VHH binders against Regulator of G protein signaling rgs-3 (rgs-3). Designs and how they scored, part 3

Target 1, 363 residues: Regulator of G protein signaling rgs-3 (rgs-3), of Caenorhabditis elegans (q18312)
Amino acid sequence: MWRSYKAETPELADETQEVDLNLHDSSESDHEGRQSRSASITSSTSAPASNDVTLQVPITNSSATSPTPSTGSMYFIAGMFDGKEKVNREQPPMPTTDGVEYPRAASWAAGNCANVLNDDKGKQLFRVFLFQSLAEENLAFLEAMEKLKKMKISDEKVAYAKEILETYQGSINLSSSSMKSLRNAVASETLDMEEFAPAIKEVRRLLENDQFPRFRRSELYLEYLEELLPRSYAEKWAQSFEGLLGNHVGRHHFRIFLRSIHAEENLRFWEAVVEFRSSRHKANAMNNLGKVILSTYLAEGTTNEVFLPFGVRQVIERRIQDNQIDITLFDEAIKHVEQVLRNDPYVRFLQSSQYIDLLSKLK

## First folded at step 6 (VHH; framework vhh_5c3l_4)

Design x17 (from b1 with W108F)
Fold by ESMFold2-Fast, scan of step 6:
Structure x17 (fold): chain B 363 residues (1-363), chain A 126 residues (1-126)
Amino acid sequence: as target 1 above (363 residues)
Amino acid sequence: QVQLQESGGGLVQPGGSLRLSCAASGFTFSDYAMSWVRQAPGKGLEVVSDISGSGGSTEYADSVKGRFTISRDNAKNTLYLQMNSLKPEDTAVYYCAKTTTHEFSSGFYLSWFDYRGPGTQVTVSS
């Protein structure tokens, strides 16, 4: 029983169980708040990376002004083949949905890419995505490093390390210092795994900052999630605006609907503010995201312009100018945007073919 | 209905320790993530630490990581912050905050403080 576990709460394993139980618990009195909190608990743990990393980019901002598409799928296809085609590639097999419940698959998008990489089916789905994005070499390198680490020190281990260097030195994008460290580690033949750490760390950072954010938004991941989504979850969206926004599949269908009525920028802004608030423990990242959000959604005449009451935007502009950026920066703006989305588009979405057709497909 | 009351603040020498407490009432304490938030004179709010409803997950600002420990006693409806190796830069009013959180499968969460207490002053001075 959930309450029995809670009485003698172990570490993070209990949090994972709590998330699963909350998502399946029919007795919950605050459906949106509890579901949202449970997913956040799973995703907000750990921060192994340094606060001074320079490669943090908002997942939603660049997509809003993308030169090709709105839907994302055509964007990824166009990006994959633009000067990056490989002849005679074989796609890795898709992971099955057998034995996977919705909360497990939904957790793959939570937090950093370590979570998806530590799940066998999640990693396989991510591999399929990376193959389609011509970035599979980054994951292959990390897997080769794990295999190397597990080998007993021997001539075979030395040979394998040399093979890894030969295979990846021209295909993975490493800094000069990380590449030099990698070459020195192989040349020494002692194969101290600490000497490989800079390269491993840099490749993980590349996956976390670019490929993983794109994976979360991909049609590949969304289609996998939708196949697992219980009809009862989607039915609850009719009772709860927050429940709709808190669900990855729900937001995707709502976004498609909003695009059809030329209001997608409101949801894009909402998602950008979510990312801004999630960066609250990293001052530089939060400050940079705040400035990007202002320029992307609130600057007059931009393609993604979100229309706010006269005084709300001015307060945000002044706070950013004065370097008074904190977690409350967008509070009034998000309140307004949520009212706009809840009152008109949300009601219309529930009556749309988009929502009705989705319910017809679900079990 | 919702009430949060901080205590345990005071004057301490650099390198010293303090333990803050927050008594909560008016809601099901164990169902909500809680935060410690601070505000130095003339500065904005800084989220110092977060703790999940069960207490199994914690997160810390880089400025306090390794020095501060957040914990909770759900049987007593009480949140704690153990502050060690205090620095002059830790001087601030410390607030206990109840969060409203929108958790997303996309790996994001929208959280804001739907209630915070009146605060307790911490002064680190030689």
Scores: ipSAE 0.472, ipTM 0.798, lowest interface PAE 2.3, mean pLDDT 75

Design x18 (from b1 with F113M)
Fold by ESMFold2-Fast, scan of step 6:
Structure x18 (fold): chain B 363 residues (1-363), chain A 126 residues (1-126)
Amino acid sequence: as target 1 above (363 residues)
Amino acid sequence: QVQLQESGGGLVQPGGSLRLSCAASGFTFSDYAMSWVRQAPGKGLEVVSDISGSGGSTEYADSVKGRFTISRDNAKNTLYLQMNSLKPEDTAVYYCAKTTTHEFSSGWYLSWMDYRGPGTQVTVSS
């Protein structure tokens, strides 16, 4: 359906100034667990606000999670053991929306985390998210590495490298090989940046595979983005199903509406297939995600089961069994799901209080 | 009507180079991201490279990174793929494809059923 739609996001928005190779994930990642990094919480004791007893939330979104000390310590504070909170860390300031147009902020969710890290306000919003997720030390480490790289070789640079090791060796979870490489780089005092590369790559991979996917789905990001959304963009959704699905804020409101009519799985499947297609340059990641999508949305009797026409699921199962996974794997399934979403839920969404109330709030 | 026409394919020896071109018409070329997609004998489709509408951002498959360069000339409505250090594994029909970009988590959605050219054959063999 939306295949022929002109992109709502201006192409100029994807001309984000590229970060040096140091922040860009250039090597193949396993990405095998990226989709599974979302937390699913189930509770059957009291009625959740929704009529389902399963709630999918970011792993860091927990009523029992105590804040990490501002020094980036990876230890439990006394308050965590007895359920008390300690007030000894400060949230980074929220970035303002001043000078930010919607396409710029929307680009922070595109691709990998390089776009958000290359934008001063995007990086600050991500920092706020990471602080709430008790993972701010990972970003702080990468920033320290960038500062170290820009310094000329000197006693001050050597001292700073030692300070970085002391600050982060206990707070950042690095493999033994990356930690050894980091220690060797600092001990050599010549500070060859190539010896820091394993640690930098591992931390970037953690942010990319674990924290960034959660950030994209966070209420923090959605609320920031919605504040920037022009009313004219949302008005276009009434004339273009493709415009609705292509817009991050639009999909969020559509998803909430779909949940109320027990059809959210169709949009979740659509989003998963888009993510599958975005993994096109990473064969292992795309193959693994294809298998996860089959088991999550197309297996009979699952909570998120998407119902397809006779034979469509069987063709997908056969292709996966025969290791015939390519970008076209879900083409027939997605055609059906887009038809299902367009024919009834979309029309009803446009008449819903969800959409009408949103329009009344936008400028 | 969207039209895409590839050229520049041929027979080349391992280690050689080729430059593919794609002439586009029927849409505002600069408004859309473009891709090079290939299909090797007996294999599925592989997305080789993508380029944004402005040309400001590019992505490459791990299999071609460092060897291939995608570029575009929006004034001429033409997409290019510079292929260096060619390997027998690069033997495939190469297609030019129109893509869409969206302001969401995946960034790019590839649609090539209606927006893929007829292709140009690249054979790497001695």
Scores: ipSAE 0.468, ipTM 0.770, lowest interface PAE 2.1, mean pLDDT 76

Design x19 (from b1 with Y115S)
Fold by ESMFold2-Fast, scan of step 6:
Structure x19 (fold): chain B 363 residues (1-363), chain A 126 residues (1-126)
Amino acid sequence: as target 1 above (363 residues)
Amino acid sequence: QVQLQESGGGLVQPGGSLRLSCAASGFTFSDYAMSWVRQAPGKGLEVVSDISGSGGSTEYADSVKGRFTISRDNAKNTLYLQMNSLKPEDTAVYYCAKTTTHEFSSGWYLSWFDSRGPGTQVTVSS
């Protein structure tokens, strides 16, 4: 269907988890949410009261956590309360772009979070994101575990394991089973590293399912990618529609342009179908995404309605009704949407200030 | 000019094993991700496994995970699928597919086969 571009073609992501339909833009999420809420007697013209309340809550106040789980009230003893600070309260430094080529940084968004965690600068960028999201303790715990694993068996290793337990037992949300395994591992004379595996797996799952999806669509990551993007890559978008759509920075700028001409629903539909196809190894996820895509983009009168020829929509509706959902479900629809995007919006985008201004900033 | 040719299919009893091969030509094999896709009688297409160009990343459908292993030999331009603990529900025509991919920095991989072989029949029956 799409032409592969070798220099920019990523290796296949090692994604084994279920994929949820993600709204790539907060404004679209707000539009859908506001529409549903505006229909209630709770709101008339302004944002619903709960949305206003949410906007008034400082992010810093959202992370009020106990350093150690306790059944009762805190004790007031010298230096133990009121003035106690967490070690990791200062913002981590931004990684430099020195020595990083665009394909390396682009790979950090691929698949699960393994690529970003296995790269020193990628991990640092992710750490900055997590700090801003008040979730940096999850990454710090994994790094502490790697440091512990590399230590030779010694009194220092035992002391460090106890320090890890003291630091993280009150800040990371582990199941009772994982926490018990962690405590048993620390109590071991030899520090059996296999006893730490449940806690490590659980923290990695939290990063992959909760934080990583938000990171890959964040402005922080997009701005880092844009700084690395070679001018020659963006120039090739003028020669390849598929190259534009395949590039995260390119799609971001194209989306902004499409929003200005009230056609962004076509790109969002395209992105949703890409996500649907990426879930190809998870039958339940693919089936659920297919139904969500139908209700979000193809049902009549929806805010995100994509207009398809009658026959195309009808075939999709019947296949979903008959539970005949496979990777080909949206093939004809996406051909139509690509034609719509390629013929007029794409040509106009290349002549837009959005694209021209971007080229002027790139090296 | 892309050519893909599967081999190794046949009749096998439940619990048995088969190894499928796919000979590829007409493109730089190591630069492209490859997939195994199957179609059971009267059912839709199922992508059972994918492998990156280097072989460093693999994915599997839940239906075959733990039983099937995808691999490649880039020096021989050959893709493999080792199928163990075969079940009657694995009965299908198996296709080797060249996967069309583009850079999706947002974390969305569009993986679509632009070329597939003629297929090889696998029948699991007692």
Scores: ipSAE 0.474, ipTM 0.793, lowest interface PAE 2.0, mean pLDDT 76

Design x20 (from b1 with S111P)
Fold by ESMFold2-Fast, scan of step 6:
Parts: sequence; C-alpha cells; structure tokens
Structure x20 (fold): chain B 363 residues (1-363), chain A 126 residues (1-126)
Amino acid sequence: as target 1 above (363 residues)
Amino acid sequence: QVQLQESGGGLVQPGGSLRLSCAASGFTFSDYAMSWVRQAPGKGLEVVSDISGSGGSTEYADSVKGRFTISRDNAKNTLYLQMNSLKPEDTAVYYCAKTTTHEFSSGWYLPWFDYRGPGTQVTVSS
C-alpha cells in the first residue's frame, strides 16, 4: 500500500505526480517491428552481464551495408574525432535548482522522455547528459525538425532544410532507408514533412530507448534530485517502506546499503519486475524481459541470484516454458522479496550511517 | 472501502461497438490512474488501456490501438471504455482496475493493481 508519505506530497498545479504510463513508443509499426527484433535480441543474450534490464532491447530498422553505429562504435568515433566531427559542440550550462520542487524533477524519470522534454529545466539537464554522452546531436536534430515543421513554405525553409541535412547527415545514427528519405525530402524542395517522418521516428526511438534510460540512471540526474530532496521526505522513509522504494534517491542510498550486506540483488530484482510491469502494453517486450529476469536473477549460481522458495521459482520457470507470460508472472516472487527487504535490511538501513548521514546533510 | 463496478458488457456482432462504464467509490478518484484489463477464455490477463488521474495521458495495447478509447469523468467518479470495430478476439471478461500512483510514474509501485472490479462479459459473435 502507498502510505502517508505520498498523501503528504505537495499539490502541484501541473499535477506532476500524475505521469505518463508509457515507457516506450507505442506505435503499430514500432510494436510489430519490435516483436521480431526482440526475439532475435533475446536469443543473443545467453549470459547477460548487466543487473539492469531496463530498455536493453535496441531497435534496428534493417540490415544495412553502410556501417550501423552502435553504442560501442559511437564511443570509438567520439574518442577519435571529437572537436572536428561535432557540430556547434559546446558544453551546455547546468540548469539551476531555483524554482524547482522535488516532485517536478522526479517526474522527469517517469514514463517515456516526454516529461523531461516538455520541461525547460528538465530538457536542459537531459541536454547536459547527452553532451557528456556525445549524443547531443539527436536532441538538436529533433529540435531543428520541430522548428522546420513550424516554418511556412519559403526559400528560407528550403535553405534551413538543406542546412539541417548538411549538419546532421554525418553525425546522427540513421538507417540507410531513413537517410535516403531525408535526402529525398530536402532534394524535392516541396518539403513534404511525411518524408521526414522516418528519420524523426528513428531518432526519437534512439533517444527514448537508448539515451533516456541511461539518463534516468545517471549520476548527473541523481545528484540534481538529491540537491532538491527535502529532509521531510527522507524522514518519512522511516515510517514507509513503500515511500523509500518509490523514491529515486531513497532507492540509491538503500542500494548502497544493501551492497554492503550482500543483498543488492533483491532490490535490482524488484526494479526489474517494475520495468517488466511497465512493459505491459508491449507483449513481446514483456515476454523478453520476463526471460531475461529469469536468467539474470533466478538462475542458480549467478552473482545476481535471488533466493526464492523452490515452489515459487518452479512456477515461474514453468509459466515461461509454456509461454504463459502476463503481468502477474512475478507476483509471488515480488511478495517474497519485499518481505525479505522489509523485515531486516530496511530496519537496519534506518539505523545505518548511510541513512543518518544523508538526513544530516539535507535541509 | 474501495468499490469498483463495471457495466455495459454484452453480445455484439463483429464490427459493432460497445461502451463500458466503471463506477468508483471509496477513494479520491482523481488521484489515481485507472486501467481496463481483460481476460479471454483460457488466456492470461491483458492490460488494454491506462489513463492518468487527470485524464491527460492515455496508453493502449497494440491489439486495441485505434479502435478503443479510454476516458474518465472525475466529477462523476466514472471510468469509460469506448470499443469500436469489435473483433471475435476481443471476447473477454473486462475488469476495471485501480492502480497506485507513484511520484515518478503510475504503476511503479508494487503491487501494480491494488483493486479491481468483478468484471463484465463482452462477447463478439455472429
């Protein structure tokens, strides 16, 4: 149950406590393409190296003869050509915390990246993250496209479209088909916005499926949130286990404490199940996450192994084997894990230097 | 005491339309995201649609996108599901479900459904 901690959260005119339930782009094209790609990606992850299962399924449009930039190749290119290959690359200023209350900033991590992009300070913080990740061109491209869309058909609009192509054709990671569509749209000079749609959709998917999940887990975002965290919020964690787990900063400090007592895998499993439930509208994504969670946290002998009663684990294994995956798959497991976390680690956390030192520095 | 009561189900021919309603009481309706969940014969639960407490944000399963519309009337404590272009595959018991909100996102707190109604049967058949 969500206790008094949430009831005492300040009311906001913009209702920032109510956020998008969508963690993914839910287009028909995205769903159907993701189903096939998700299955292939799942088979390639025979030994997941990461405890974080959030949005780890990249969307690839098609096999291309041109090099397909990946996270690895992007880092390689950045290391070799930074300063010469980047357009208008200058470190963006950090947004101030002035005028920002904690619930507003916390909402930036919720759902898809719409909340962060629709907030002027949130978008600026995300821009700083993207700059540090050498991926700021993706956001800049989407901003340029929005500006282009608002322009009336004119010689100026045609010139701007050509400028966009020159600026981004060598820096953004597009499939060959999206790039051809973009070049055709510019070359026609009629500027049919329908021909820009494939490039916009692909860049938006890269931003939402690759950069945004990393932003949510970044030190940059966490430090910004902690700066805003009222002492009264953290004090309420002593009265509400659900309030602790529901708070991004709270989970971070709890995770550090759990690591010190060799129980971190229980919280990571809890977070993975939340991600699994958040994929509820995308059957293939939910199915693939369920299988990854089983192999990462419930397989014997892994460093991430969560110890469940045999009967609970067996039911999950059977349901996955029989393709009986739905939102309830991990209900009994999560009930057990929450009980384990609540009984001993939670009580000990409240008495730990980790929690006490945090309270001492908060205002 | 939380209460959810669905209505509006029935027998309809393929291509037809139905509107489901859910009357809610016992909690501050506008503070909570709400969902429509269905269970077809012999299958698991499928979350077909979600709506935020304010009604400003909605999401749909790919199987119903473009055909179903979720809405709410916070003044009347009522949730709706408008179902158009119904298919035999839409045959299921439809449940109204209350979710817990979270400071980050609705559904980020466990358990995800803290209450659901008794359900209403929708049958799409000739």
Scores: ipSAE 0.548, ipTM 0.819, lowest interface PAE 1.8, mean pLDDT 76

Design x3 (from b1 with L110M W112Y)
Fold by ESMFold2-Fast, scan of step 6:
Structure x3 (fold): chain B 363 residues (1-363), chain A 126 residues (1-126)
Amino acid sequence: as target 1 above (363 residues)
Amino acid sequence: QVQLQESGGGLVQPGGSLRLSCAASGFTFSDYAMSWVRQAPGKGLEVVSDISGSGGSTEYADSVKGRFTISRDNAKNTLYLQMNSLKPEDTAVYYCAKTTTHEFSSGWYMSYFDYRGPGTQVTVSS
């Protein structure tokens, strides 16, 4: 049942080696790594919506495609009147690209949000994204907590802790138990730093599971990456299909091209299978993703249907029914989809204005 | 040309320890992420652990976290899996696998196995 797939391209190998230097910086979780069933779901989407089938919100990029005509308007109005609106907002400054090489910025989308939070420019870009999402107070809270932790003078430290509570008690959305623990942390004559842990963990979880997946897919992040992308990287896509698909900027432009020829579902399927494989260490998440991929892309008559050779879909359907889900579940399907993408769309993409204009823009 | 050869498997009692080794040749070992994968009788494949080319990043399946440790010696072209507190459920054939996966290939973790070894049997039983 084991299968060898593909050799690494020299371009991808070079990219990874440069990024390895950033792996030394980890601030994910300090004392415990407790998991919840909901948190087991990995959304590795750097792509526009394709894996959002579990959400109640309409999946399409346009409100015009909403199941109900007023759904988009309703959510917009509800958001404004739910008291999360900020009346006096000023956008944080954009980080410069000076001193940042492409592999460093690309690493900010890898794994969990630790890489982006541990990089000064990455954190600033994420802050800009959070500001646009009306969630920048979550990052500000974590930064305030880190400053509090480093303070040496007890009286000044207690005063700052009370300032943190005053500033954030009405702006961050914490559970009642986390908020109570936070209030208790500052009520004592001396601070109990352990009492801040529930709030810190809850805010980190929110950033990790909600905001970070959106950041990875954002135009803000994509634009920053594109400014850093060496022309030589994009030129290598003409010689390596794997190099194109492995590159966040490359995949974005290929996706736009595929959308214009009504073949985007093949790339969305490919991306969903990559997410499925990346969840291999989380059995429940991988099993759930496998079922979602079947219903979204492989069920007959679906809007995103990917057409496979005779029998391939039936084998996948049976394996899921028999609870025989492992990393090989989509191997036959993905080989077919890669062949479909490589043979005609890929060649046409390299000749398209989408690719040629990108090359002209890069330095 | 690429060759992977596992060793160190055997019979061990519950609660015991084993250290698996994988000798690699035919490619620049330090340039590639490596994985340990297992298959228990009558079950599908489970990816037990992954390690980056530099050794700076590791990941583990939930079933083995806190018990298993993956490591590598790039000077010796060797991958290791230290297995502690072994359980009957750890009984499987263990495979060493070379991946086409990069931790940060365009900000995504993509995992494709391009080569695997013949495997080594680990049996945890009294």
Scores: ipSAE 0.483, ipTM 0.786, lowest interface PAE 2.1, mean pLDDT 76

Design x4 (from b1 with L110F W112Y)
Fold by ESMFold2-Fast, scan of step 6:
Structure x4 (fold): chain B 363 residues (1-363), chain A 126 residues (1-126)
Amino acid sequence: as target 1 above (363 residues)
Amino acid sequence: QVQLQESGGGLVQPGGSLRLSCAASGFTFSDYAMSWVRQAPGKGLEVVSDISGSGGSTEYADSVKGRFTISRDNAKNTLYLQMNSLKPEDTAVYYCAKTTTHEFSSGWYFSYFDYRGPGTQVTVSS
């Protein structure tokens, strides 16, 4: 899913338009991104989220405000702790909005998580999200691995590798084979970085396919993005339905409005189909998402039922039954849903307090 | 108007290599992302690889990562797929596809296949 590159030059594009559209990160499954650590997983009776990822980030409040400035340290140190001896878990500082234009911050949600990880403020916002999600160890591990890789072979490098293993051994979710490879790499003391590759790859996959999709939908990211949103962008939504749907802040406010008129299922279906299409490179994920979308939004009598013209749902059901799931599966359905959203809810949204109050707040 | 024509398909032994080409005309080639899509007998379409309009970004299905390489020559309006270490399960009709993207104002976009070529058969068998 790449953008048309006619719009990539900021000098030619209106400065109020986003210019940094990359491949939308689909992850393996946005619907299962919310996993409880549950220690040794007690089998929850059902998946935590099957229809939609309702991202509720745990809020941790530190009563101690001045332990030490965290500035300049990218390494997480756990040490040996027995409950009461644990260091206060302090939230990383929020990045400022100073010097960040809206298109830059909006690009963090586009494509894969490399965009957010390669931006100093984006990475910091993602770190805050991961801290609140009790998953900051995954990013800290990758940062520690980068630091380890840059070190000259020495006794200090060996000591650091041992410290990394002790710090992350119990906190990162690795397969038995990746964990064994990691332990062997540290034990050998030759520190062949190729032996760390399985662990690095698996942690990158967890960030890309689990945490990053949740970050994209988080209140944390949406609030940061809204702070940067130019009033002129939101004013353009009155002229462009596509402009509204393509804007993270716009979709959030439109969704709240749709919920008030009991029609949010249409937008949720639209978002699910976008995710389905973005999963095109992962056949099993796309197949599973297609089945979940059918059962969630198109099955007759469900609470989230989206109403389609006669025959459209039946064609989708038949294609799924015949194992003919591909990127075109929902084409006819999405065309209808876009028309439904455009014709009445969109016009009403523009007249709503939801939209008018947002415009009044901006700038 | 828009035309896409694949070539380079054929019979190849397991472990062999094959290079597919797609000649494009009727649109400004460099403005559009392109994909290689395949369909095995009795199966649905599988998107095996994508490439951005500039060629700066590529993505691959898990089934072909490390074996296939997508590339493009915008001066010649041609898309390529280099296929190495071919397996019997790579047997399919391979289609060149033009992707049209509806651009939005923020971080999201909607894309779909606008056109597909007639396809070229790849058979991996001894």
Scores: ipSAE 0.006, ipTM 0.521, lowest interface PAE 10.2, mean pLDDT 75

Design x5 (from b1 with S111E W112Y)
Fold by ESMFold2-Fast, scan of step 6:
Structure x5 (fold): chain B 363 residues (1-363), chain A 126 residues (1-126)
Amino acid sequence: as target 1 above (363 residues)
Amino acid sequence: QVQLQESGGGLVQPGGSLRLSCAASGFTFSDYAMSWVRQAPGKGLEVVSDISGSGGSTEYADSVKGRFTISRDNAKNTLYLQMNSLKPEDTAVYYCAKTTTHEFSSGWYLEYFDYRGPGTQVTVSS
């Protein structure tokens, strides 16, 4: 049977290197690393108030009970500044759009984070996102490790390794095992790079599995993409439902439209299935996502319930129960959801102010 | 008409090597990401490896990383899978699959297999 999807964005792999993730491991290891984090460390630390940590991020002073108390103890609930040293946090400069075509910038959201990390402007945009998310130390650590690796063995290399440990040992979220390996590597006079591998691997998995997915859906990235989007690309969405769904900016505007007609859950389910399929090389992540998708979108009475024929839902429930999760798990459900989105919402979107106003702003 | 035809499967001893090929026709081969997918007896489908249209980006399942290498020759419309250090657990029917696009392309798409070939059997046994 013909089941073609026709997307108008070209298949162009940029100047990227997959071997950038040569120490990559499964998502399960990231959960183990997080489990070994100490949450009560603040009680053993005398607050170094004199160091005065300065942050350039906006603060939310609006308080509603959620139900957490928001009076005298708000500072403790939000997490006290336990920044040991004064942090001079200057927002990294935004990359320009000069010389960047839409397909290049769109590729930064593709696959794993190698595409964004191997592009000079992509990495800079990701750095801005990480800064706003208070997670820029993870990228800085990986950059420091790459610099260390390129240095010839010397007293300077040893001194730099010690500086890295002092800079990052309290700011990056490493398992006790990875942290011990890192300390041992720095303490060794030979600086065996194999001893740094666990820490590098764990930080790479953190960026890949937690921060990069958030970057992909961030307003920062979407605004950068929209600035680059040719009007001709958006015009093609009127001819191709697949072209609309395949375009990151297109999906965002379609999602806003769907929210206005109370049908957003269908697109969120579609996007969740795409993420499920993108996790196909990470068995634990794919299995966990399958279960989350079932509980979020397919369980009866949930806020985000997607309505499927009983037979389709029952097959998914049974396959998950029998631990028979593979890439095909949601195939029948996604066919139904695409039909629902195509039949009425898509046609209405093309006639909406959401789409028409976007076209008027594009070049 | 899209057509995919695998070859190169067979019986091999543990620790051995095989190279699979997939001949593609009926579409502009270089415009599409391609995958190798396998199914062991009584098991579900496992996506073994993916390659972008240009060949510049590749991904591998954790079970085969470091042992298998995916590649393509766009001039010959042919996809390859070099399999080294084969294990009994690698025994499966191996399918060549065309995707509409891969996440390594300029966009993030629903990953949907338009077509897959009839498959080639790989048996790792002494």
Scores: ipSAE 0.514, ipTM 0.799, lowest interface PAE 1.9, mean pLDDT 76

Design x6 (from b1 with Y109D)
Fold by ESMFold2-Fast, scan of step 6:
Structure x6 (fold): chain B 363 residues (1-363), chain A 126 residues (1-126)
Amino acid sequence: as target 1 above (363 residues)
Amino acid sequence: QVQLQESGGGLVQPGGSLRLSCAASGFTFSDYAMSWVRQAPGKGLEVVSDISGSGGSTEYADSVKGRFTISRDNAKNTLYLQMNSLKPEDTAVYYCAKTTTHEFSSGWDLSWFDYRGPGTQVTVSS
């Protein structure tokens, strides 16, 4: 039997806009281990995860006699790079919300990074995120490659290709084989664009597997979405628990509420299982995520321990030990966690100042 | 009443081809993303391929990329899976499945299966 989740307002479950039917060089490729790590809420403690932590004052934030600003560390002017300390780095301008409706912005989190990169405002927001994460060079490289591809064959195009190599050779993290291919492509008199493909593919994978999953979890993206959120969408959360959990802004406010009643680990487990299921097309990634979820949330005595009914944990442990990992692995556990969240915390959230104040500020 | 009925399974030699069909009724077919799911003997479920309600977006498991093609005919309420270059490892019962939503899920909001059909057996053997 299949277990169903009826989301009445699925804000983040948007259709991916494009698929390569020839499947020669799809985004669904190798590097499942890196996708699993980058996508996993439990494995990343970098800038986006740090932003999530700074939204809640942890017990270990013991050294701050003068707390940092409410939004944490921000980069406006950078010159503190070890090898590039003389580089003046200015924050890209924030995209406006003008002409953007909530479903459009919510779609930027869907599937792979194609949706955000193919939207001018989405790409600009992602650029701001990458700037703050010291990874803007990856996007700049892809944009330079696109400009090179559009240039007419000329001495100017050859000069630009050499400029790209000099600019990015030391700043983008490429494998030795991709870097050799890039150097050979630039040394070629003909500028065969196929010779640039390994470098382009590898940089695109870095954005998709490392930066994009963190962008989806970032406070930057969350704040942009919240500014666009219609009051009517938030009102519907009172009628649909699945609608609340399916909405990025809704989960954020529910998470803050859950922290106040020491039940955040249940929502974090729910999010980890959603990520596990989203890896359904990548067997190795799904297998690895299943093991990480067991060790992070279901092992006895962990800081994120989720308490399950008698026998449920033992079934999951046996299935993992027997190498029986599939999309159904956490079905019973997630059903019980959803019941725990739906029965008391959800009802209390709807009556909380957290939810009422949010409704008051939305238009 | 949601109904899903698979057909087109059978015995085929390695390297051969099969086309599976799924007839859907009891819901507005074009409003929902659909999946092909399989279960090999003694193994768990594998989500083979997904297709959006409009048919504009498709995804494939790494194990079948370049060999299988999912498609749909919304006028006929029918889902298809074209399987080429079949391998013994493709031997499984293949199920047609309806999702809980119109779109592919993001990494933070996964579409869930409401229903799956009774399945059709595909055997790849000499």
Scores: ipSAE 0.494, ipTM 0.807, lowest interface PAE 2.1, mean pLDDT 76

